# Designs tried in a protein design chat: miniprotein binders against Probable L-asparaginase (ansA). Part 3

Target 1, 322 residues: Probable L-asparaginase (ansA), of Deinococcus radiodurans (q9rrx9)
Amino acid sequence: MPASLPRLALIHTGGTIASRPSPDGRGLTPQTPPALPGLEGVQVSEHQPFNLPSPHVTPAHMQQLAHLIEQLAGGHDAVVVTHGTDTLEETAFFLHLCLPAGLPVVLTGSMRHAEEVSWDGPGNLLDAAQVALCPQTAGRGPLVVFGGDIFDARTVTKVHTSAVDAFGGYPGPIGRIDRTAAGPQVHYFARPEPRPTFRPVTLERRVEILYAYAGWQGEGYAGALERADGLVIAALGTGNLPPELLPLIAATDKPVVLATRTHAGPILPVYGYAGGGATLVEAGAIPASFLNAHKARLLLLVLLNLGASREDIRRVFTQGVF

## First folded at step 19 (miniprotein; from HG1 with Q7R I13F W17Y Q18E K62E L67M)

Design J3
Fold by OpenDDE base, look of step 19:
Structure J3 (fold): chain B 322 residues (1-322), chain A 80 residues (1-80)
Amino acid sequence: as target 1 above (322 residues)
Amino acid sequence: SDETLRRLIWEAFFLIYEALELLDKGDPQTAIKMLQEALDTAQDAISEAEELGNPELIEYAEWLVDMAQELLEEARQRLE
């Protein structure tokens, strides 16, 4: 019997990869998504649950996408998701938290639109498809493929606003794909850590992010704490804040997660001055480890919607159970 | 109680996590014991959630049961 063709689900969500100049002259807007270029011997199904610029993507859209992927899992060998780059790392991370590791899922996009010189969309899309269908990709969880680099959803972040190599992070890519005349070559440098997954039914809990800066005296904190079920603070360096934040954090029973506004590195609660990381953790703040603020927000959102206690939340973040 | 339900859910979750780490370290025998405990705990969570009428946590408890069962099968296969 002829070997059944590999089955790929291609899910389009919008973004620059689908964007073109608007006829009304208002700028670039998502339109018709690109076709998958040059992939032979693969059965492709196409889906478009929504067509959004990535700044319009919400956790509810991420959940809708997760459910669609689960529905497609029984009939497909791999999934590729095209997405806008601005929030791609957040969507990828949400899928990382909520999807079982068995089905290959690869997210990609483009920094250039279809009418620009050297459009990066077709290359990224082909790379993503070839990575997704690679046997070595199975069991690694959701991945991001961009510029030939393969990133894990846990660590990937957008690092440049306009360069074609817009994605990076610490420690960097976990693999590489290169196309040769002999075919695609995929190489991995690391394996994912084992983790259980989450499955929130609703995302009704509210988590807000505050951003620390020199001279911040807690402006906006009281209002955020009143509205939200939990807070993330993009803190200074290893998790330090101005001294005014210490009594504010000490006074609440709501979970307050300390992330960093710094591009790379962990929260380290070692400083003992007022507002230093050690004093904040003693006051009940939860260190986010290596997660940036927007990923920490998604994790906290999921945990709160699953009824996690403050102790459970602390354990998840500190032990890296994500 | 709602508190009991939440406790059972997260106990099962962390048991599964610890079992995964043990499997990764090549100790399937200890992992099997933990996964069995996780499975029992998650089943208790389902029962508690049904009694409370909490559909959101029922679904997650069922998810934990499925995860524990799949990992049990994998762990057992590693011993054969």
Scores: ipSAE 0.868, ipTM 0.954, lowest interface PAE 0.6, mean pLDDT 95
Fold by ESMFold2, fold request of step 24:
Structure J3 (fold): chain B 322 residues (1-322), chain A 80 residues (1-80)
Amino acid sequence: as target 1 above (322 residues)
Amino acid sequence: SDETLRRLIWEAFFLIYEALELLDKGDPQTAIKMLQEALDTAQDAISEAEELGNPELIEYAEWLVDMAQELLEEARQRLE
């Protein structure tokens, strides 16, 4: 018997994929959403909750997007989100934390705009839609599709400022979409990983990020601590800091999460010198596991808004419950 | 108390997580026990939140109830 056609919600939020030269001549601005290349046998609805360059996107916008997706879930089989690439990975991770895994949600964007010779918008958008509608995608939570690669929201990151193939992350993509004579083929390299979800109502808590560098003596630490309910430090290597940070962290009652400024890899708190990761964890710092600083900030923000204790926060990060 | 409410919520959360690990390892019988405990704990959290008048955490406690119920159905299907 014939079934109803698949229903796809296409949500536009801005970015280079929606951008053209501005009327005032000052560069690119988001204006018109991209056209989805034709999909045979699919009913598409289009939505635009905001139209922003991705540096203007905030966690409040991410929560608004999560709420819209929840409203659309009852009437749709899949969701595609177009988004600027500078903060796309943060929106993807926020949605991963806060949405049930059942409804496929795929985020994408472009590195080039429609007037450029090698415009990547149509390919990324079509790939995202076809991945989102693939039966194997169900249960995986929000994904990022870019350049034919399918990325886990927890690990995906922008690794190049201008290359068309700008997205990566460690350990790499979890799947692929390619085109053959039989049409698009979607292949996953990993099984879905079930996990509990978070559902904050309020995002009033504050989390600030501090960035470590050679010779840092703790400049800015006290001010950040005063303003914030928790801190993330993009630390050196496997989670090490200059020695001046050890007594500051030891005196801190609020959560302090250690991420790394290194491109990839987990926090490994094994060094015992003053400011070595082992000393920082002994003083109360929480390893971010493999999350980079801005993803660790989003997780800590969500946990604080859900009333997690310091010990609960440590458990979530350390056991990888995300 | 507010501390009791927060404790109940996060106990329920971690029970759900442990049940998910048990399902992944092929032990749905133990997962069902954990999920029933998680459901009971989250329902106690709802009652505590109502007494304290904390609407934000009651919504999350209700979310945890729904999550535990869905996973219970999944776990029971695996035994059949």
Scores: ipSAE 0.722, ipTM 0.910, lowest interface PAE 1.3, mean pLDDT 91
Fold by ESMFold2, last read:
Structure J3 (fold): chain B 322 residues (1-322), chain A 80 residues (1-80)
Amino acid sequence: as target 1 above (322 residues)
Amino acid sequence: SDETLRRLIWEAFFLIYEALELLDKGDPQTAIKMLQEALDTAQDAISEAEELGNPELIEYAEWLVDMAQELLEEARQRLE
């Protein structure tokens, strides 16, 4: 029997990949979605729920995007999302939490705009489409494709402000797409990781991030706690804080999640000095595992909106149920 | 009560997670038992949410029912 043509939903959200120099000369602004270069034998539908630079994207936009993807799932075999690179990793993680794993969803963007010599938009977009349509991609949940590398949404992060090869994270990519004489070839070196998913209806809870530094005495802690339903702290090293934070955390009834300001690595709550991670966890702080602060914030936000108790939140983070 | 509803939801969630771990370890028979418990727990959560009139948690409880049912089908196919 002849096979039906694959159906791809292409969802544009903005970013440098959609940007050009503004007519007034004041810089780049999102304008026109990129064209998908030469992809034979694929039925493409195009959608644009919003057209934003990624610093303007909010969790509400991420939820809007998740709902659109769910609406498109019945009519498509794969989804590609174009997105600005500054918050792309947050949208990818939100979708990872809130979408079923069956439908391939691949996010990408660009570091250069269409008027630059050798701009990276077309290659990233074609790679994302070909990865999304690859049979081995099914069941992996949302992925980020950039510069030929395929990244897990939980660990991917932007590691350079301006290089074309701007995405990384630790341990690094989980796969690769390369172009050969026989066509594109996709390789994965990690298995799919099945997970439960979340479905918040609203995102009205508030989660704030505090950033630790040498000599911090807890400035801003009380105000953030009053405004928020939970806190994330980007702590020092493996999850350590100055000693003044220990009594503040011990007195806190709302969830306090410890991530690290360190570029990579997990929270390891093993230090016993005042403010050491073991003392903070004993006082009730929740290790973020390997999530950075802004991804930990998204997970905590979702859990709070689904009525998770403090102990349930602790289990999700520490057992890695995300 | 709202507390009972939230407890049922998160019990079902963690039962599903533990079943996924058992499937990964190659123990589909134990996974089926946990998924049957998760399904029953999530269905009890739907009943509690309907009685309380909590539309947000009704949707999530239904989502958990769908997850448990899909995984039950997968786990049973592994035994065949």
Scores: ipSAE 0.754, ipTM 0.919, lowest interface PAE 1.2, mean pLDDT 91
Fold by OpenDDE base, last read:
Structure J3 (fold): chain B 322 residues (1-322), chain A 80 residues (1-80)
Amino acid sequence: as target 1 above (322 residues)
Amino acid sequence: SDETLRRLIWEAFFLIYEALELLDKGDPQTAIKMLQEALDTAQDAISEAEELGNPELIEYAEWLVDMAQELLEEARQRLE
């Protein structure tokens, strides 16, 4: 029997990759999704659950997307998701948390729109599809493919607002796709890492992020704490804060995750001055390790909606159980 | 109780995690034991969740059961 053609689900969500100048002249807006460039020998199904600029994407949309992917999993060998770049890393990370690693899922987008000479959409989309269909991609969970680089959903971040190589992060890509006369070549620099997954039914719990800055005296902390079920703080350096935050955190019963506003690197609770990471952790703050604040928020959100205790949350973050 | 349910869920979760780590290290035998415990714990969580009428955590407990079962099958296959 002829070997069954690989089956790819292409899910469009909007973003620059689908964007064109709006008829009203207000600027770029998501419109028609991109066509997948010629991928021979693949059966493609297309889906569009929504058409949003990525700043409009919410955790609820991410959950909807996760459910759609799950529905498609039985009938497809791989999934590609086109997404706006601004929150692509958040969606990818949410999917990483919630989807089994067995189904290849690749997220991509573009930094240029279809009417630009330098439209990067087709290239990224083809790369994403070829990566997704690559046998070595299995077991790695949701990945981001951009500019030929393959990124882990845990570590990828948007590093430039306008450049075509807009994605990066520490430690960088975990793989690369290149094309030769022989076809696509996918190479991975890391092995798949088995992990448990999360499956929140609801996302009713609320997590807010506070951003640390020089001279911050805890403005907004009380209000955030009142509204939210948990907090993430994008702290200074290795997880340090102004001294005024120490008593606030110490008085907080809700989980407070300590992330960093610094572009790369872990939380290291080593500083013992008031507001230093060691004092904050002693006061009950949870170090986010290498997760940036917005990813830490998503993890905390998921954990809270699954009834995790403060200690469970601490264990998940500190042991990297994701 | 709600507290018991949450405890059972997260006990099962962490057992699964530990088992995965053991599988990755090439110790499927120990992993199988942990996964069986995880499975039992997750099943207890389902029962507790049903008693409490907590559909949200029922679904996750079921998910943990499925995960533990799948991993048990994988681990057993590695011993064959």
Scores: ipSAE 0.863, ipTM 0.953, lowest interface PAE 0.6, mean pLDDT 95

Design J3
Fold by OpenDDE base, fold request of step 24:
Structure J3 (fold): chain B 322 residues (1-322), chain A 80 residues (1-80)
Amino acid sequence: as target 1 above (322 residues)
Amino acid sequence: SDETLRRLIWEAFFLIYEALELLDKGDPQTAIKMLQEALDTAQDAISEAEELGNPELIEYAEWLVDMAQELLEEARQRLE
């Protein structure tokens, strides 16, 4: 029997890659999805569960996307998701948490729209498709492909608001795709660690993020704590806060996760002054390790919706069980 | 109880994690033992969730069972 053609599911969600000037003159808005540049010997199915600017994407949309990918998995060899860049890293991380690790899923987008001279959409989309279909990609879980770089969903972050190389993070990409006359060349130089996955049915639990700044006295903390089931704080440096936050964190039984507003590096609870990371952890705060605040929020959200105890949450974050 | 259900779910979860680490370290034999325990624990979680009428945690307990079973098969294949 002729070897069946590889099967790719292309899922469009909106974003700049689908954006054009609005007919009403208000600016760019998602419209027609991009066409995938021709891949020889690949069967492509196209899907569009929604068409949103990525700032409008919610965890509920991410869950809807996860379910769609699972439905498509049995009939496809790989999945590519086009997404707006602003929250792409959050969607990718959610999929990383909730999808089987073996499923080849690649997220991409663009920093330029189709009417610009240097539209990066087709290149990123082709790269994503070729990466997704590469046999070496299997078992690495959801990935982000942008500008020829292949990123781990745990570490990838948008690092520039306007540059075409908008994605990065610490330690950086785990692979690269280039094209030669011989075809696509995919190289990996790192592997994600093995991880269990999560399967939340509902996402009704609420997690809010607070952002630390010089002179912060805990403004907004009380209201957030009242509304939310858990909190993430984008703290200073290795997880330090102003002294006013120490008694506030000590007074709650709700999980409070310490992330950092600093671009790179882990939470390290070493400082012993009031509000220092060591005092906050002693008071019951949970260090987010290397996760940024918005990814830590998604993890905490998933854990809370699965009935994790405060101790379970602590263990997941501190041991990196994701 | 709800507390028992949650305990069983997360015990199974962490057993699966520990087994994954052992598999990565090249110890499939020990991983198999842990995965079997995880499977049994997750099955107990299903039973508890059914008794309590908690459909949300039933689904995740079933997910943990499936994960443990898949990893058991993988681990066994590594011993062959």
Scores: ipSAE 0.852, ipTM 0.951, lowest interface PAE 0.6, mean pLDDT 95
Fold by ESMFold2, look of step 20:
Structure J3 (fold): chain B 322 residues (1-322), chain A 80 residues (1-80)
Amino acid sequence: as target 1 above (322 residues)
Amino acid sequence: SDETLRRLIWEAFFLIYEALELLDKGDPQTAIKMLQEALDTAQDAISEAEELGNPELIEYAEWLVDMAQELLEEARQRLE
């Protein structure tokens, strides 16, 4: 084998792309990793650190995956990760926070399994490999490729429970891959800004998420605050809460990060009524920028494990240093 | 102290971030000064963490040293 052939590390973690109907008839279970279809002239190594449905994936698994990718970096030109779709966006964001941007890392999965008509596994996997090996991909950090769209790890999210085109987010994909008779065509529309990386050794801190709703009076807040080192609240609209939350947030020195339960958009502290976003931020709440609640939770978890002060945490979130 | 160690780490982190912005804006000369300060600050953090016996933050401080050194090389290449 010539030393100049591209070297791709293919890391399987499970999910529908690895799943088939179980022998006992109780549904889909992860079983065997998918084969990479039709990719010639590439030296592929295969790895399987775990084989899980994505609801079973934890931040500890994400850290294990980050360490494996670092170990593989010296021997490979690109990495592709197959992953279940329910938490894929969280793993992508964790890797974005913790891996240097130089080595291409592309995550993908499937909405259909191998025994379904028109299953999407082979196309997504081939697209991911071709994007990962594309020279323009270097320096962009971890990416998600799904249905020909290329997504930034900070903003990508699963927006449909069952559709084949299940991934989206605001503002949308940052690139596209299309296959033609002349070969793959990869086009990028945006490049993520450079950022420092984080490197937690342990993930022992605890961050809980609370979800705001009409008529919420803070049920569960005291217990969550007692158990956690920090909280994320999926707040209403631009970052507003019922009035009962204002004195509760004012009373703690623990970080309380405001994300929105809304599909997209930043926290905008413009309302001055009790529980309005301006009053919450004045009381010490930290706006999550554009991050949804579960990505804000991952960032807060990482920052707490790296000993960030409340003011450092505020600065990372508000300056968008992620 | 533990508070001093955490302060040094996050000072170095934000100096690296500011240097990245300066490189992006085409000011490698100022970025080099920032990165030299970040490197010194992260090295002080390593010393403080070793005195305290805090292995987790030693590893991150070393990571910040490596990051600052790589960016210094990049910034200097832009000046020739």
Scores: ipSAE 0.769, ipTM 0.925, lowest interface PAE 1.1, mean pLDDT 91
Fold by OpenDDE base, fold request of step 24:
Structure J3 (fold): chain B 322 residues (1-322), chain A 80 residues (1-80)
Amino acid sequence: as target 1 above (322 residues)
Amino acid sequence: SDETLRRLIWEAFFLIYEALELLDKGDPQTAIKMLQEALDTAQDAISEAEELGNPELIEYAEWLVDMAQELLEEARQRLE
């Protein structure tokens, strides 16, 4: 029997890849989604649950997207999601937390719109589709494909505001796709690590992010702590803060996660001065491992909505159970 | 109690994680034991959640049951 054609679900969410100049002259806005360049021998279904600039994407939209992907999983071999680049890494990470690892899901977007010279959308979209359909992609969970690079959802971050190679992070891409006369060539440089998945029903808990800077005395902390169920602080270096934050963190029973504003590397609670990572962790702060602040926020949000204790949260973050 | 429910959920979760690590290390026999414990724990969580009327944690307990079952099947296949 002829092998059934591979089935790809293409989900459009908006972003620059769908953007054009607005008729009102106010600037670029998401409009018509991009067409997938022709793939021979692939059946494609198209979906558009919403059409948003990525700054308008919320965790609720990410959850809606996760549910849609789950619904499509039984009838498809792979999923490609087009997304705006500004929050693409957050959506990818949320999907990483909530979707089974076995389903190929690839997120992509563009840094140029369809009316620009050298529109990067079609190339990224084709790369994403070919990666998603590659047998070696199965079991890796949600991935980001951009500029031919394949990124892990845990480590990928937007590293440039305007360049076409806008995504990176440490340790960098886990794979590469190139096209030759023989077709697409996909190579991976890493293997997926074992992880359970999360399944929050609601996302009603509130997590806010604070950003540390030289001379910060805790401005905004009290208000955030009052409103939120948990906090993430984008701290200095390996998770250090000004000394004024130590008593503030010590005084709360709410989870306070220490992430870093530094581009790469883990939280390491080794410094013993007032506000140093060791003193903050002793005071009850939770190190975010290698997650940046906005990804740590999503993880904390999920954990809080699943009734995790402070100790459970600590264990998830410190052992990298995600 | 709500505390008992949360404990059962997260005990099952971490048992699944430990089992996954064992599977990755090539020890399916030990993984099977942990997964069975995880499955039993997650089922207890469902029962507790039903008694408490916590629909959010019922769904996640069911998710953990499904995950444990799938991993049990995988682990058993590795022994064949």
Scores: ipSAE 0.871, ipTM 0.956, lowest interface PAE 0.5, mean pLDDT 95
Fold by ESMFold2, fold request of step 24:
Structure J3 (fold): chain B 322 residues (1-322), chain A 80 residues (1-80)
Amino acid sequence: as target 1 above (322 residues)
Amino acid sequence: SDETLRRLIWEAFFLIYEALELLDKGDPQTAIKMLQEALDTAQDAISEAEELGNPELIEYAEWLVDMAQELLEEARQRLE
């Protein structure tokens, strides 16, 4: 009998990579999943749990996707997920939190659709498949592959609205796939970082995000606090807020996580003026470490659904146990 | 109690995290001790969750048991 072929599960969820101009002329809509360019010696199974533009994707869809991946794990060596780019980084991070690191899972999408000259769908999809099947990928958890760059799910983010090279992150990609005469070559510049994972059964808790700006007096804070089980604030710089927020946070008995509206960098709560990060942490706020606001929201959502106390939540965020 | 269940869950979680740090630092012998404690703690959490009728935290406690068992196997292989 011949040697067993690698088994790849290809999961389509929608996005520009599946989109065409609509028949009614109203713009692009998800329609047909992309075809994987020929990949020799690999058994491919195809799945489509949903077909959505990424702004329509919710944490419930992300959990549905995680369950499908778990269901497929026993029969496959790797998974590739196609996904719209606006929320791709959130799905990647959710999967990073909730899936064991052993099975390679690679997410990708495209900035151009199939009717555009030199569209990026086929290259991204082939690169994702080849990275997912690469032995060095095992143990790294879910990854994002885009434009030949390999990104860690914790740090990857979309940094440009329209450029083909739209993805980045702090400090940058963790690897690269390049084409050579000997075939594609995958290089990693970072070691895997093992961590415990999470398994929420439900996602019924609510986490709201508030956005800080110059002159903010706390508008919207009370309403968000009332309807949410926890808050994330996209704060200024290293985690600072206008002075009016300090008494509001000090009076809050639900978790409040400080992320930054700054493009990159960790929360460093070192300022002692009213609303400075040191004063906010003293009042009970939790630094988000290096997570941006929407990833901090996903982590807080998962922790709340798993019954974490405020002390446990603080420990996960501040020790980077994610 | 519900407070006891939540404490056991998160105690087991952080023991697993500390064991992972010890494995990364090359101390599998200490990691094994912590993972055995994590396993025992997560099993106690399953018992508490069953008594309270909390199926969601039973599933997570079972997940933590599986994680601790897999890491125990890994840690023991590193000693031999």
Scores: ipSAE 0.766, ipTM 0.925, lowest interface PAE 1.2, mean pLDDT 91

